# VH-VL binders against q0atu2, part 175

Target 1, 119 residues: q0atu2
Amino acid sequence: MLDKKARIRTSREYRNVFEKGKRLSGRFLIIYYVENALDNNRFGFITNKKIGMAVIRNRIKRQLRAIVREYQGQVKNKHDIVLVARAGIGKSSFEGMEKDYIAIMKKAGLFARNANKID

## First folded at step 9 (VH-VL)

Design s29 (framework fv_ivicentamab_arm2)
Fold by ESMFold2-Fast, scan of step 9:
Structure s29 (fold): chain C 119 residues (1-119), chain A 119 residues (1-119), chain B 110 residues (1-110)
Amino acid sequence: as target 1 above (119 residues)
Amino acid sequence: EVQLVESGGGLVQPGGSLRLSCAASGFTVSSYAMNWVRQAPGKGLEWVSIIYEGGWTDYASWAKGRFTISRDNSKNTLYLQMNSLRAEDTAVYYCARGSDYEPYYFDLWGQGTLVTVSS
Amino acid sequence: AYDMTQSPSTLSASVGDRVTITCQASQSIDSWLAWYQQKPGKAPKLLIHKASSLESGVPSRFKGSGSGTEFTLTISSLQPDDFATYYCQQYDSYSYPELTFGGGTKVEIK
């Protein structure tokens, strides 16, 4: 589980991320992200009915929280990040979700930059 | 003035290589996802490649292995290295900036540079 | 990659006409669609993103609508500056995005 301090909890806070934030889609995940004025990162999670039944959605949500927690220390500080699970995520392995999360966070510049920038 | 200016197009033999440049002014390329989009004479638009804010890259399936997108942050310039050129690569090549909110739609375009692959 | 079918490929219209351009995705893209205008010899210009969100500086006569697989661009009172080719573009891709454009619709003078 993530600490309360690291969670986006209110509809107003989710709305702020969706309205002001950037969007980046991966294979199984979409992230919306925006810099915050806090000293820490906050995460939100959305699993809609397109994914499957409640038992599947609850499993996915738990697995995503575990992934986020594992890589929390590698995320650039001061961001609000919402993860939205895509319909196909129910067919993914835990490792598949983890790889997608890492890839999307790196693309967003929230983990590390790809050094392939030099002409 | 916010603008993109392309250069490096020209006539090249099949099997040859060419490097396109796109100089940005009025904004910083490293703060955006940057794209290449091409258009064959009299035809429609075709997406080529993206370099994300984090420096990671993706390519159209037909471009992977032949084309390389890169940027030089110190010169505020985007590049496209094109290898193993074919007649069907003949097109006007545009550099395009991904929106600040969403990397996959393009709110600023260069005027394009013509690449002609012919003997 | 999602196939984007745009129709008609060409339409003839007069100043003051209402014109409608249709874009169909081979599978649902929700609202992740942009519209561009391209004049001969010029780069494309973004008109609309997220199916219906008008870009700053774009005249209000341009309207985007639709979601899922069917989208339309409507120009309510065609002006001389509007004779151009219009492209839709989907951006509901995944980790290896294949961003795809429609084939274009040329709006020409009658």
Scores: ipSAE 0.354, ipTM 0.816, lowest interface PAE 2.6, mean pLDDT 88

Design s3 (framework fv_ivicentamab_arm2)
Fold by ESMFold2-Fast, scan of step 9:
Structure s3 (fold): chain C 119 residues (1-119), chain A 119 residues (1-119), chain B 110 residues (1-110)
Amino acid sequence: as target 1 above (119 residues)
Amino acid sequence: EVQLVESGGGLVQPGGSLRLSCAASGFTLSSYAMNWVRQAPGKGLEWVSIIYEGGYTDYASWAKGRFTISRDNSKNTLYLQMNSLRAEDTAVYYCARGSDYEPYYFDLWGQGTLVTVSS
Amino acid sequence: AYDMTQSPSTLSASVGDRVTITCQASQSIDSWLAWYQQKPGKAPKLLIHYASSLESGVPSRFKGSGSGTEFTLTISSLQPDDFATYYCQQYDSYSYPELTFGGGTKVEIK
């Protein structure tokens, strides 16, 4: 589960990420991200009706939170990041979603690296 | 009613440069991942490049360093800048829209523009 | 890079025939495969994505099947409009995108 401090909670905060942030699309996910003035990262999650029924959308949202939580320590600090699930995500496996998340975060330059990691 | 219309093709000598355009109508380019796909005369399809909704780009290995994909959101137009052209680059170049489901299969294509690289 | 092999390269058929086109991937691509139809002088048209999901407006006589490394496109009762070249395309290599098309299968009049 993600702590409350690590969640984007208000419409104003979501709007800030959408309007000022960068956008990067992966296979199943779109992320919007912007540096914040806090000492921690915050995440938001959006699933829409194009994905499928409420049962599917709720499963996807839970799985995305679990993935974000697992990789939280690798994310460069002080960012607000919103994950928007693409319509096709409903056909993905958990592993597929996880791989897409890792790929998109690396492409965005949001995963911290040590001096020995060279692509 | 949605359309993609390519232009800018023509005859160019080896080592030359050419810029292709793809004008979109009936939808907003920045809301989709956009691709270039080419086809040499009498041959099969070959993926060239993608620009994601957020502006990040990827290229086929053989296209890196010579081709640049870009877009102008104010003109709703996609571009492909081609440098250091070779005879092997002779092809019809298609502008193709990535699906809303995921960006890597193409649900809308332009008519194509022919690029001929020869003396 | 994922190699995509289509067979046959060319097939001759008559109106009303059942036509089967095969696409093989050099390694597993799960179901991340699309099929396109291209008529002479025209751009390709998407028929199927996710190996078996038919696109809106595509006739039900077109059917995609398979997963992993072997895929088929079947046209259950060939129509005059179906004489075209068909291409499969894998899209499993998204982490380092290198999208790959099959060589094409030309369906021509017998």
Scores: ipSAE 0.036, ipTM 0.691, lowest interface PAE 6.1, mean pLDDT 87

Design s30 (framework fv_ivicentamab_arm2)
Fold by ESMFold2-Fast, scan of step 9:
Structure s30 (fold): chain C 119 residues (1-119), chain A 119 residues (1-119), chain B 110 residues (1-110)
Amino acid sequence: as target 1 above (119 residues)
Amino acid sequence: EVQLVESGGGLVQPGGSLRLSCAASGFTVSSYAMNWVRQAPGKGLEWVSIIYEGGFTDYASWAKGRFTISRDNSKNTLYLQMNSLRAEDTAVYYCARGSDYEPYYFDLWGQGTLVTVSS
Amino acid sequence: AYDMTQSPSTLSASVGDRVTITCQASQSIDSWLAWYQQKPGKAPKLLIHKASSLESGVPSRFKGSGSGTEFTLTISSLQPDDFATYYCQQYDSYSYPELTFGGGTKVEIK
């Protein structure tokens, strides 16, 4: 679970990220991100009806929160980041979502250490 | 003000190589995603490649393995190395800056440089 | 990759006319579409992003609309400066980008 201070909580805060932030899409995820005036990162999560039933959307949200928590030490400080799940995410594995998250965070320059693609 | 200037185009034989340059002024290339887009004579626009702010790259499927996008931050210059050139690669090549909001639409373009692959 | 189809390929019009250009995506791209203007011998210029968001310095006579698979660029009162080729471009790519442009619509003097 992410601490209270690491969560984007209000509609106003989500609107700020969507209106002012940069957008980058991956295979299963889209991120919107903007620098904040805080000393920490905050994360938001969006799973819409296109993904599937509530039980699937809740599982995805839980798994995304676990991924974000695991990698929070890699993320450059002072950002508000909203993760939006794409329609196809329901068919992905946990590992697939994790790999996609890492890839988009690296492309965005949000991870402290970046490496060139070796594929 | 902000501008992009391409150079390095010319006549090459099939199977040959060329390296295109794109010199930026008025902004820093490392702060944006940068793209190459081409246009065959009398034809439409075709996306070639992107280098993201974080330094990672992606390519159109037909360009992968033959073309390499890179940048030199000290020279504020974007490059496209083109290998194994074919007649169908004949085009004006534009460098284009991804928007600060999203890397995938282009808010600044260079004047283009013509590459002719003749057989 | 999303196939982008523009119609018409060529459009003849007079100054003062209302001009409509259509762009159709083979699959839904939500609102992730840009419009560009290209004059002969020049680089393209961004007019609109996110289907309907007008870029700074672009005249208000240009309007973008649509979502999903069908999009329209309208020029409410054509000016001499508007004779050009117009391109739509989708940017709703996910696994790795396969950005695609429409075939273009050339707006010519009648």
Scores: ipSAE 0.386, ipTM 0.823, lowest interface PAE 2.8, mean pLDDT 88

Design s31 (framework fv_ivicentamab_arm2)
Fold by ESMFold2-Fast, scan of step 9:
Structure s31 (fold): chain C 119 residues (1-119), chain A 119 residues (1-119), chain B 110 residues (1-110)
Amino acid sequence: as target 1 above (119 residues)
Amino acid sequence: EVQLVESGGGLVQPGGSLRLSCAASGFTVSSYAMNWVRQAPGKGLEWVSIIWEGGYTDYASWAKGRFTISRDNSKNTLYLQMNSLRAEDTAVYYCARGSDYEPYYFDLWGQGTLVTVSS
Amino acid sequence: AYDMTQSPSTLSASVGDRVTITCQASQSIDSWLAWYQQKPGKAPKLLIHKASSLESGVPSRFKGSGSGTEFTLTISSLQPDDFATYYCQQYDSYSYPELTFGGGTKVEIK
């Protein structure tokens, strides 16, 4: 799970990321991200009612935090990143969420090891 | 000022190959998601491919395996390598820059380069 | 992939007219839609993003509205410079990475 200091915890900080950050969407996830002036990355998680009932939303949120925690050391920059779950995520597997997360983080240039194609 | 200039279009026979270039000025291509969009004569717009800020690439389903998007950061230039060309690939090919806020809509376009695939 | 249906395909109008173009998505795309203007022989120009956000330098007579599956582009008082083809584009694809454009609406002089 993520340490408290690695979490976006206030409505004001979430709003800042949405208004000033860049957006990139995947199949199950959308990320909003903006560079911060802190010593660490911070993550926020949003699961809305389109996903399903509270038990499903809580499971998804818990699984996303576990995925983010697992790849924490690969995020190269000091950023505030908000993950927004799309409606279809309720039918996905943990592995499906994980693959989508890795893909969007790589596309955003937020992982230290890049997937570059020159040809 | 910022601009994109495409080149490399021309007449090619079915089954042939062609490489398009897109020279950027006034900004750095590696700081944006860059796209290719095509338009058959008298028809609508069709998205072809994207290279993300982090270097990851994606393609329209019909382009996958035949077309390769790439960039040369030292030359500030985007490329599209097109193989196994078909008559239906005849189109004006545009280079387009994804917005800084959201890389999925295009705030800057080149003038386009015509590719004609004919026997 | 999301189907984007644009109507009408062709529209005849006079200077000063109010023109409305419709774009329908086969599935909800929330507000993730852009509008482009294209003049003959020229590249498209971005007018609106996020369904209703007008781009810098675009005249205020252009207005985007809608969310979910139905969107409109309205030109409140058509000017000579506005005779062009207009395209909508969704950028919220579950098929990731597929971006889809509408078929276009040609606004021509009456």
Scores: ipSAE 0.008, ipTM 0.663, lowest interface PAE 8.4, mean pLDDT 86

Design s32 (framework fv_ivicentamab_arm2)
Fold by ESMFold2-Fast, scan of step 9:
Structure s32 (fold): chain C 119 residues (1-119), chain A 119 residues (1-119), chain B 110 residues (1-110)
Amino acid sequence: as target 1 above (119 residues)
Amino acid sequence: EVQLVESGGGLVQPGGSLRLSCAASGFTVSSYAMNWVRQAPGKGLEWVSIIYDSGYTDYASWAKGRFTISRDNSKNTLYLQMNSLRAEDTAVYYCARGSDYEPYYFDLWGQGTLVTVSS
Amino acid sequence: AYDMTQSPSTLSASVGDRVTITCQASQSIDSWLAWYQQKPGKAPKLLIHKASSLESGVPSRFKGSGSGTEFTLTISSLQPDDFATYYCQQYDSYSYPELTFGGGTKVEIK
């Protein structure tokens, strides 16, 4: 469940993540992320017109929210994270978006650490 | 003041192994994404591998399975383990620091260490 | 695919000349492009990130421009210190973090 508390809602909050945060690029997604001073994670979603018509953009945004909700228990607390969909995402499957999300979150260190790595 | 110094290069026969080191001073390697970039004699730059501040690693497709990037936080040193070396791996190997906000462009480089693979 | 094509491969110029180097991406990379300068026997040095953002300490005669698939690095009045090889690098990394450099442009004395 992405409760109201788990959503980035204002332009100022989005701007803070873009200006202060780190960026990581995947196949279909870019994430911008920064630690926050709250007790919880907050997520933002951006789908631009390059993706396609409103019905496609709305489907993508809904699917991304479902993916984030499914994996929210694996995300390290106290982060603001913005997901920006790339133009090519409109032709992706749900599974493709999900795999890209997991890969990016692991690279960012926002999921549980991969057991095969040395710090 | 802020420096990266590579070492461990040398002459090795095809099929052999080498481990390169990159000693950092003036900053902490675990706080940045660290990269290896190589340059064959008289040729251009080619990205090899990254280790993110989280410890997650990625590789150029041709490097997967043969090269391993790692770091030792207590020694503030980055490593590249190179196995199954080929003549095509002959290059100067640079370690490079990724930007704090975005790990994919390089704001600090070492002077490089030459690896020659020849029989 | 993130093929990066840089042109020209070599360029002859005189001190005081305006020099323009072009970098073409095989697909749109927005503005996720950096420029580096490399002198013989030395490591590359970052000049510009995000296509047009000049790094601290880099002279203002260096300017980056472009977005999407075509980018340029311009040196408005070439100085002796500017004879070097220049590389563009994309960091959009659409399918993987496989960072791609252009082939380089050597700026040499005419």
Scores: ipSAE 0.043, ipTM 0.697, lowest interface PAE 7.0, mean pLDDT 87

Design s33 (framework fv_ivicentamab_arm2)
Fold by ESMFold2-Fast, scan of step 9:
Structure s33 (fold): chain C 119 residues (1-119), chain A 119 residues (1-119), chain B 110 residues (1-110)
Amino acid sequence: as target 1 above (119 residues)
Amino acid sequence: EVQLVESGGGLVQPGGSLRLSCAASGFTVSSYAMNWVRQAPGKGLEWVSIIYEGGYDDYASWAKGRFTISRDNSKNTLYLQMNSLRAEDTAVYYCARGSDYEPYYFDLWGQGTLVTVSS
Amino acid sequence: AYDMTQSPSTLSASVGDRVTITCQASQSIDSWLAWYQQKPGKAPKLLIHKASSLESGVPSRFKGSGSGTEFTLTISSLQPDDFATYYCQQYDSYSYPELTFGGGTKVEIK
């Protein structure tokens, strides 16, 4: 579970990341990310109706939060990061989502390239 | 002043190899996604390859296995290693910088270097 | 990768004319589209990103519009400096980020 202080929760904060942040796409995920003025990282999660019904979207959100929490210690500090699930994510396995997350974070320079070798 | 200057183009025989260079000034190459885009004589633009801020790379499907993008941070220079060259690879090759907000559109271009693949 | 179809391939126009160039994507790309201007013997220059966001220093006579699969670049009052080839480029592909350009539209003096 992510701490309360590690979550992006207000529409204003999401809008700031969307408008000022960098965008990078993966197979199942898109991230938007921007440096913040805090001592910690904050994460946001967006799933839309293109993914499927509410029960599927809620499951995906829970799985993405679990992935983010697991790799939280490898993320470069002082960033607001929003994960947006692409339409095809519902067909992915948990491992597939995890692999895509690691790849995109490494592409963004938010993880060291050789810090976590999965494949 | 921010600038990209390509070099290394020339005449090569089919099956040959060539390495292109792109020297950056006024900004740091490792802080951006960097791209190669080519244009055959009298034809349109075709994306070749990207190296992301984090050092990972992607390629157009036709370039994969033959072309390798890389950078040397100490020289602030981008490279494209081209192997197994074919007549169809004849083009002006442009070095292009991905925008600070999105790696996938290009806010700065070099003047290009001509590669001619012919016997 | 998404096919990008640009029309017309060539158009003839006079200074002061309103010019419209169309770009169609084979599938929805939302608003993830850029427009470039290329003059003979020169590198392309970015004009617009995210379908409608004008780049700094680009004259206000250039306007991008559209979303989904159909996009337009409009030049409201063509100037001598605007005779060039224009390219659209999508940057939202579900087949990974394989980037594709339209075929180009050459704007020639009449």
Scores: ipSAE 0.394, ipTM 0.826, lowest interface PAE 2.9, mean pLDDT 89

Design s34 (framework fv_ivicentamab_arm2)
Fold by ESMFold2-Fast, scan of step 9:
Structure s34 (fold): chain C 119 residues (1-119), chain A 119 residues (1-119), chain B 110 residues (1-110)
Amino acid sequence: as target 1 above (119 residues)
Amino acid sequence: EVQLVESGGGLVQPGGSLRLSCAASGFTLSSYAMNWVRQAPGKGLEWVSYIYEGGYTDYASWAKGRFTISRDNSKNTLYLQMNSLRAEDTAVYYCARGSDYEPYYFDLWGQGTLVTVSS
Amino acid sequence: AYDMTQSPSTLSASVGDRVTITCQASQSIDSWLAWYQQKPGKAPKLLIHKASSLESGVPSRFKGSGSGTEFTLTISSLQPDDFATYYCQQYDSYSYPELTFGGGTKVEIK
């Protein structure tokens, strides 16, 4: 579970990330991300009916929160980040979701370690 | 205003090498995903490679192992190192900027530089 | 990777005509599609992103529509400046994203 202050909670705040943020897609996840004017990072989570029944969507949402919490110390500060689960995520393992998250965050430059060096 | 200018194209023999450059002006190149897209004479557009904001790179399957994308942030310049060139690599090579919202569509293109692979 | 099929390959039209270009994806790409215009000897120019979102400065006679696997670009009243080749491009890709373009549609004078 993430601390309350680390969560995006309002529809207005989600819309701001979607309208002004950058988008990167992975195998199971899409992230939308934008810098904020706060002292901390905030995360939002979206699981659509395309994924499956409510019980599956709720499981996925809990697992994504756990992954984000585990890696929160590696994320560049002052960002609002929304994770959107893609169709097919319901068949993924926890490890599969975790690896996808790490890969996307590295591509976005939001993690300390990059997959490739910048000249 | 904002622009991309490619250089380094020319005639090269099969098996040879060329390095293409793309000079960016009016914006900071490292804040965007950057791409190389090519077009063979009389043919359509074909994606070659990208480098994300965070430095992660990837390539079309046929380009892996032969082509290397890189950037020099101090010079605000993107590069494509092309090795083991084949006649099939003959094309105009464009550098293209990924959109700030979604890195996979291209909102700014250079004029292109012609690479001819022939004996 | 997604195959993108564009039709027709060539289209002859007159100024004032309504022109429709079709783009078909091999599997659903939701709305993650862009359209580009390319004139001879020039770089491509972005017209539309997210299937229907017109870029600033692009004339309102250009309209994108569709979702899933079938998309269209329509030019409601063709102008001399519109004779060009048009390309669709999908950008709904996975962890090894390989971007794919349609084969192009050349709109030429009748």
Scores: ipSAE 0.042, ipTM 0.709, lowest interface PAE 6.4, mean pLDDT 87

Design s35 (framework fv_ivicentamab_arm2)
Fold by ESMFold2-Fast, scan of step 9:
Parts: structure tokens; C-alpha cells; sequence
Structure s35 (fold): chain C 119 residues (1-119), chain A 119 residues (1-119), chain B 110 residues (1-110)
């Protein structure tokens, strides 16, 4: 579970990320991201009706939260990040979603470089 | 004033190599995704390669193994190393800046540098 | 990579005409499409992103529309400065990403 302070809660805050943030597309995910004025990261999650019925959308949201929580310590501080699930995500495995998340975060420069591999 | 200026184009023999430079001014190049786009004489635009702000690179399938995109942050300069050049690589090469909102469309372009590959 | 087809390849028009250029994607790209204008000997200039969002400083006579696989760029009252080549570009690639441009549409004096 993500801490309350690590979650984007209001529609106004979501709109701010969409309007001012950068966008980057993966296979199953789109992220919108912007630096915030806080001392922590906040995450938002969007699953629209194009993905499927409520039971599928709720499953996807739970799985995405679990992935974000697992990698939370590797994310560069002071960002608001919204994950938007693409229509095809319902056919993905958990591992497929996880790999897509990692790839997107690396492309965006949002993963701390020393957290991925120190040899 | 924000600008991109390409240089390094010229005439080369098939099988030869050439290195293009793109000098950025008025902004920090490493804060953006940067691109190379080419245009054969009298033909359309063709994307070649990008480097994301995080340093991750991707290439058009035909460019993989022959072309290498890189940047020197201390010189605020983008490069394209081109090896094993073919007649069909003859084109004006533009460097282009990915939008701050979305890295995949281009809000700033250089004037281009002509590469001619001919015997 | 997605194939992008522009039509017509050449269009003849007079000042004051309404001009429509079409761009077709080989598969749905939602609204992830940009339009560029290129004048002879010059670099392309961004006009529109996200299919319909006009760039700052671009005249309001330019309008983008469409979604999915079919998109249009409309110039409502063609001006002398608008004779140029126009390119669409998709940016919805998410597997082995390659950005693709349409073949271009040259708008010429009639």
C-alpha cells in the first residue's frame, strides 16, 4: 500500500500533472510527470472504460499500485507521476506491466541511476 | 534566444564515416529529449534517432549498428556518428528538440547540414 | 512502425481558398499526431500537436482535426505565406519505437 502522502488525491492535482507535465508512452502504460514543490513523490492511477469492466479496471489499479510501491525507493524525489493504463493492458501479465513500468521510468530519467545497478 | 546549429556535413564515399554536431544555445540540452531527423533531396522527413533526457537511446531499425547518437553536456552539443554510409543516406540532417510536454514531437529545429554519399 | 499516408501529394490552390490535407495511419494512434510546415530551403516548423492543439504564434486559420486513423489539417483562408509543404507525424509508438512522418503535401499556387 502507498502512504497517503504519496498519493495524488484531488481532480485539481491530476489536471495539473496532465496540463504541465511531460508525457511518455510505454507498451501498456503512459506516464505524465512533473516536479512538485514537496519533499516526496506522489502517484496517481487512471484506468478508463476502454480497458474493460470495473472488475478488470480494479485489478489493474491494484497491480499498478503494487508495482509502484515495490520500486518507490528507486524514484527520484519531488515528482508527481500519473500512470494511465492503455486499452491493451488487460491482456498483459503482471510481469509485463512491471517491465514496462521500469522501462518508462528509466527513459524519463526518474529512476536513481545508482539504484538499478552498482557493480 | 533558443537555437540549434548543425555542422559536420559533407561529401563522403560509400562505406565511409562522418560525425555530425549540433550546438545548442539558450537552453540546457540534457534537460530535453534530442533527435536527429533527415530529409533526402526532394523527399520527405525521416526520423533517425533520439536520446532521452535520462540518457536512454533509440534508433530507426535501419540505423541500428551504423549510427550512434550521443551528447556532451559540458559543450551543450549533440552528436551523430554515422558509419558504413550508403548512397541512400544522402540527406539534410536536422537536429530537433523534443517538446517539454511530450518528447516525441519537435518544437525546435536546427537549419540542417547536408550529407552527400557518392562515388 | 506505423505507416503514415498523406494525400494529396500535391495540391494547387489560390489565396483565400479553404485547403484540406489528409493523413491516414495504418492503425489507430488515438490523437498522438503533429503537423509541421516546411518552406523551401528551411527547417520544418511545428504547427499543431495532439491532433488539434495549435502552437503559440501559429495563425488561427490553421486547424487540426481527427482521431484514430484519419486526420486533417485545414487552412480556412489560404494566405501567400502558406504555400509550403506540410507533414504529419505520429507519436503513438510504444513497442520498438520509431516515429513516422507522412510523405508530405506540397501546397502550390494554382
Amino acid sequence: as target 1 above (119 residues)
Amino acid sequence: EVQLVESGGGLVQPGGSLRLSCAASGFTLSSYAMNWVRQAPGKGLEWVSWIYEGGYTDYASWAKGRFTISRDNSKNTLYLQMNSLRAEDTAVYYCARGSDYEPYYFDLWGQGTLVTVSS
Amino acid sequence: AYDMTQSPSTLSASVGDRVTITCQASQSIDSWLAWYQQKPGKAPKLLIHKASSLESGVPSRFKGSGSGTEFTLTISSLQPDDFATYYCQQYDSYSYPELTFGGGTKVEIK
Scores: ipSAE 0.054, ipTM 0.726, lowest interface PAE 6.1, mean pLDDT 87

Design s36 (framework fv_ivicentamab_arm2)
Fold by ESMFold2-Fast, scan of step 9:
Structure s36 (fold): chain C 119 residues (1-119), chain A 119 residues (1-119), chain B 110 residues (1-110)
Amino acid sequence: as target 1 above (119 residues)
Amino acid sequence: EVQLVESGGGLVQPGGSLRLSCAASGFTLSSYAMNWVRQAPGKGLEWVSFIYEGGYTDYASWAKGRFTISRDNSKNTLYLQMNSLRAEDTAVYYCARGSDYEPYYFDLWGQGTLVTVSS
Amino acid sequence: AYDMTQSPSTLSASVGDRVTITCQASQSIDSWLAWYQQKPGKAPKLLIHKASSLESGVPSRFKGSGSGTEFTLTISSLQPDDFATYYCQQYDSYSYPELTFGGGTKVEIK
């Protein structure tokens, strides 16, 4: 669902985000994020074996990519962001994951805060 | 056995300071969101502050500028530094662990430590 | 902040009674609600998360229900060990950073 240019592709690029980035935990997600020197944002997705079988992990990755794509235009420019799924995410609804994503991005200062949505 | 043990409460005069400690055993504090929750005598529960597993902190609006949450990973201990104390800060202060699945509900609580602010 | 209103503030009941406690949010919190039990002089104990998910070791007589703005905790057959104060707590993402508790409901002996 995301364009190739908007994806973190290599182990080297993931390592850069983990080593130099900031970390913020949400309910179902952890994000690692760092400003990049590019003209665009890039996203990475990690689901570990603690979440469950490959079929569950693949479903979660697909749903997270869809969420990220939908809110792409609201994300502050020039960041590399890695989403790591926490244990228990497989029991969440799509809406639950979406709400958690919005909340953590706002907490990180990567989304413009919208007073009408947080009133 | 997993447990949290608070200490550092006591009698303090208005305008004074106290530092509360919360020693964790049976688990690693840095892997969880940790919280302080207080309860005035005969009253209900009131959230004070949290520290996410990545170190990001936030506070109830009335606590900002006066209270600071921190942790020492080498000692597996959570702290609450309380400054400019007021009579209305009199309460039992609990440390509470955010759930591994969702950091914003509390699956483990300490026994609490009483802070009395009085002349 | 989302206001959380519990009713009643106090109720008197007998062993074997069905007890219902209500928690109302000022705005929709979906199912992002937990219930706690607190006995005098003790720390709170988590009973239920995500409105209806019972914690391990909590008796099946406790049941959480509801979504949106109206939630209930039901104890189907009150036992002596259940006389306590009960608190709801919202943890909806849109109320960040605010975690708010209801005012509590004290269940006391009739």
Scores: ipSAE 0.007, ipTM 0.591, lowest interface PAE 11.5, mean pLDDT 85

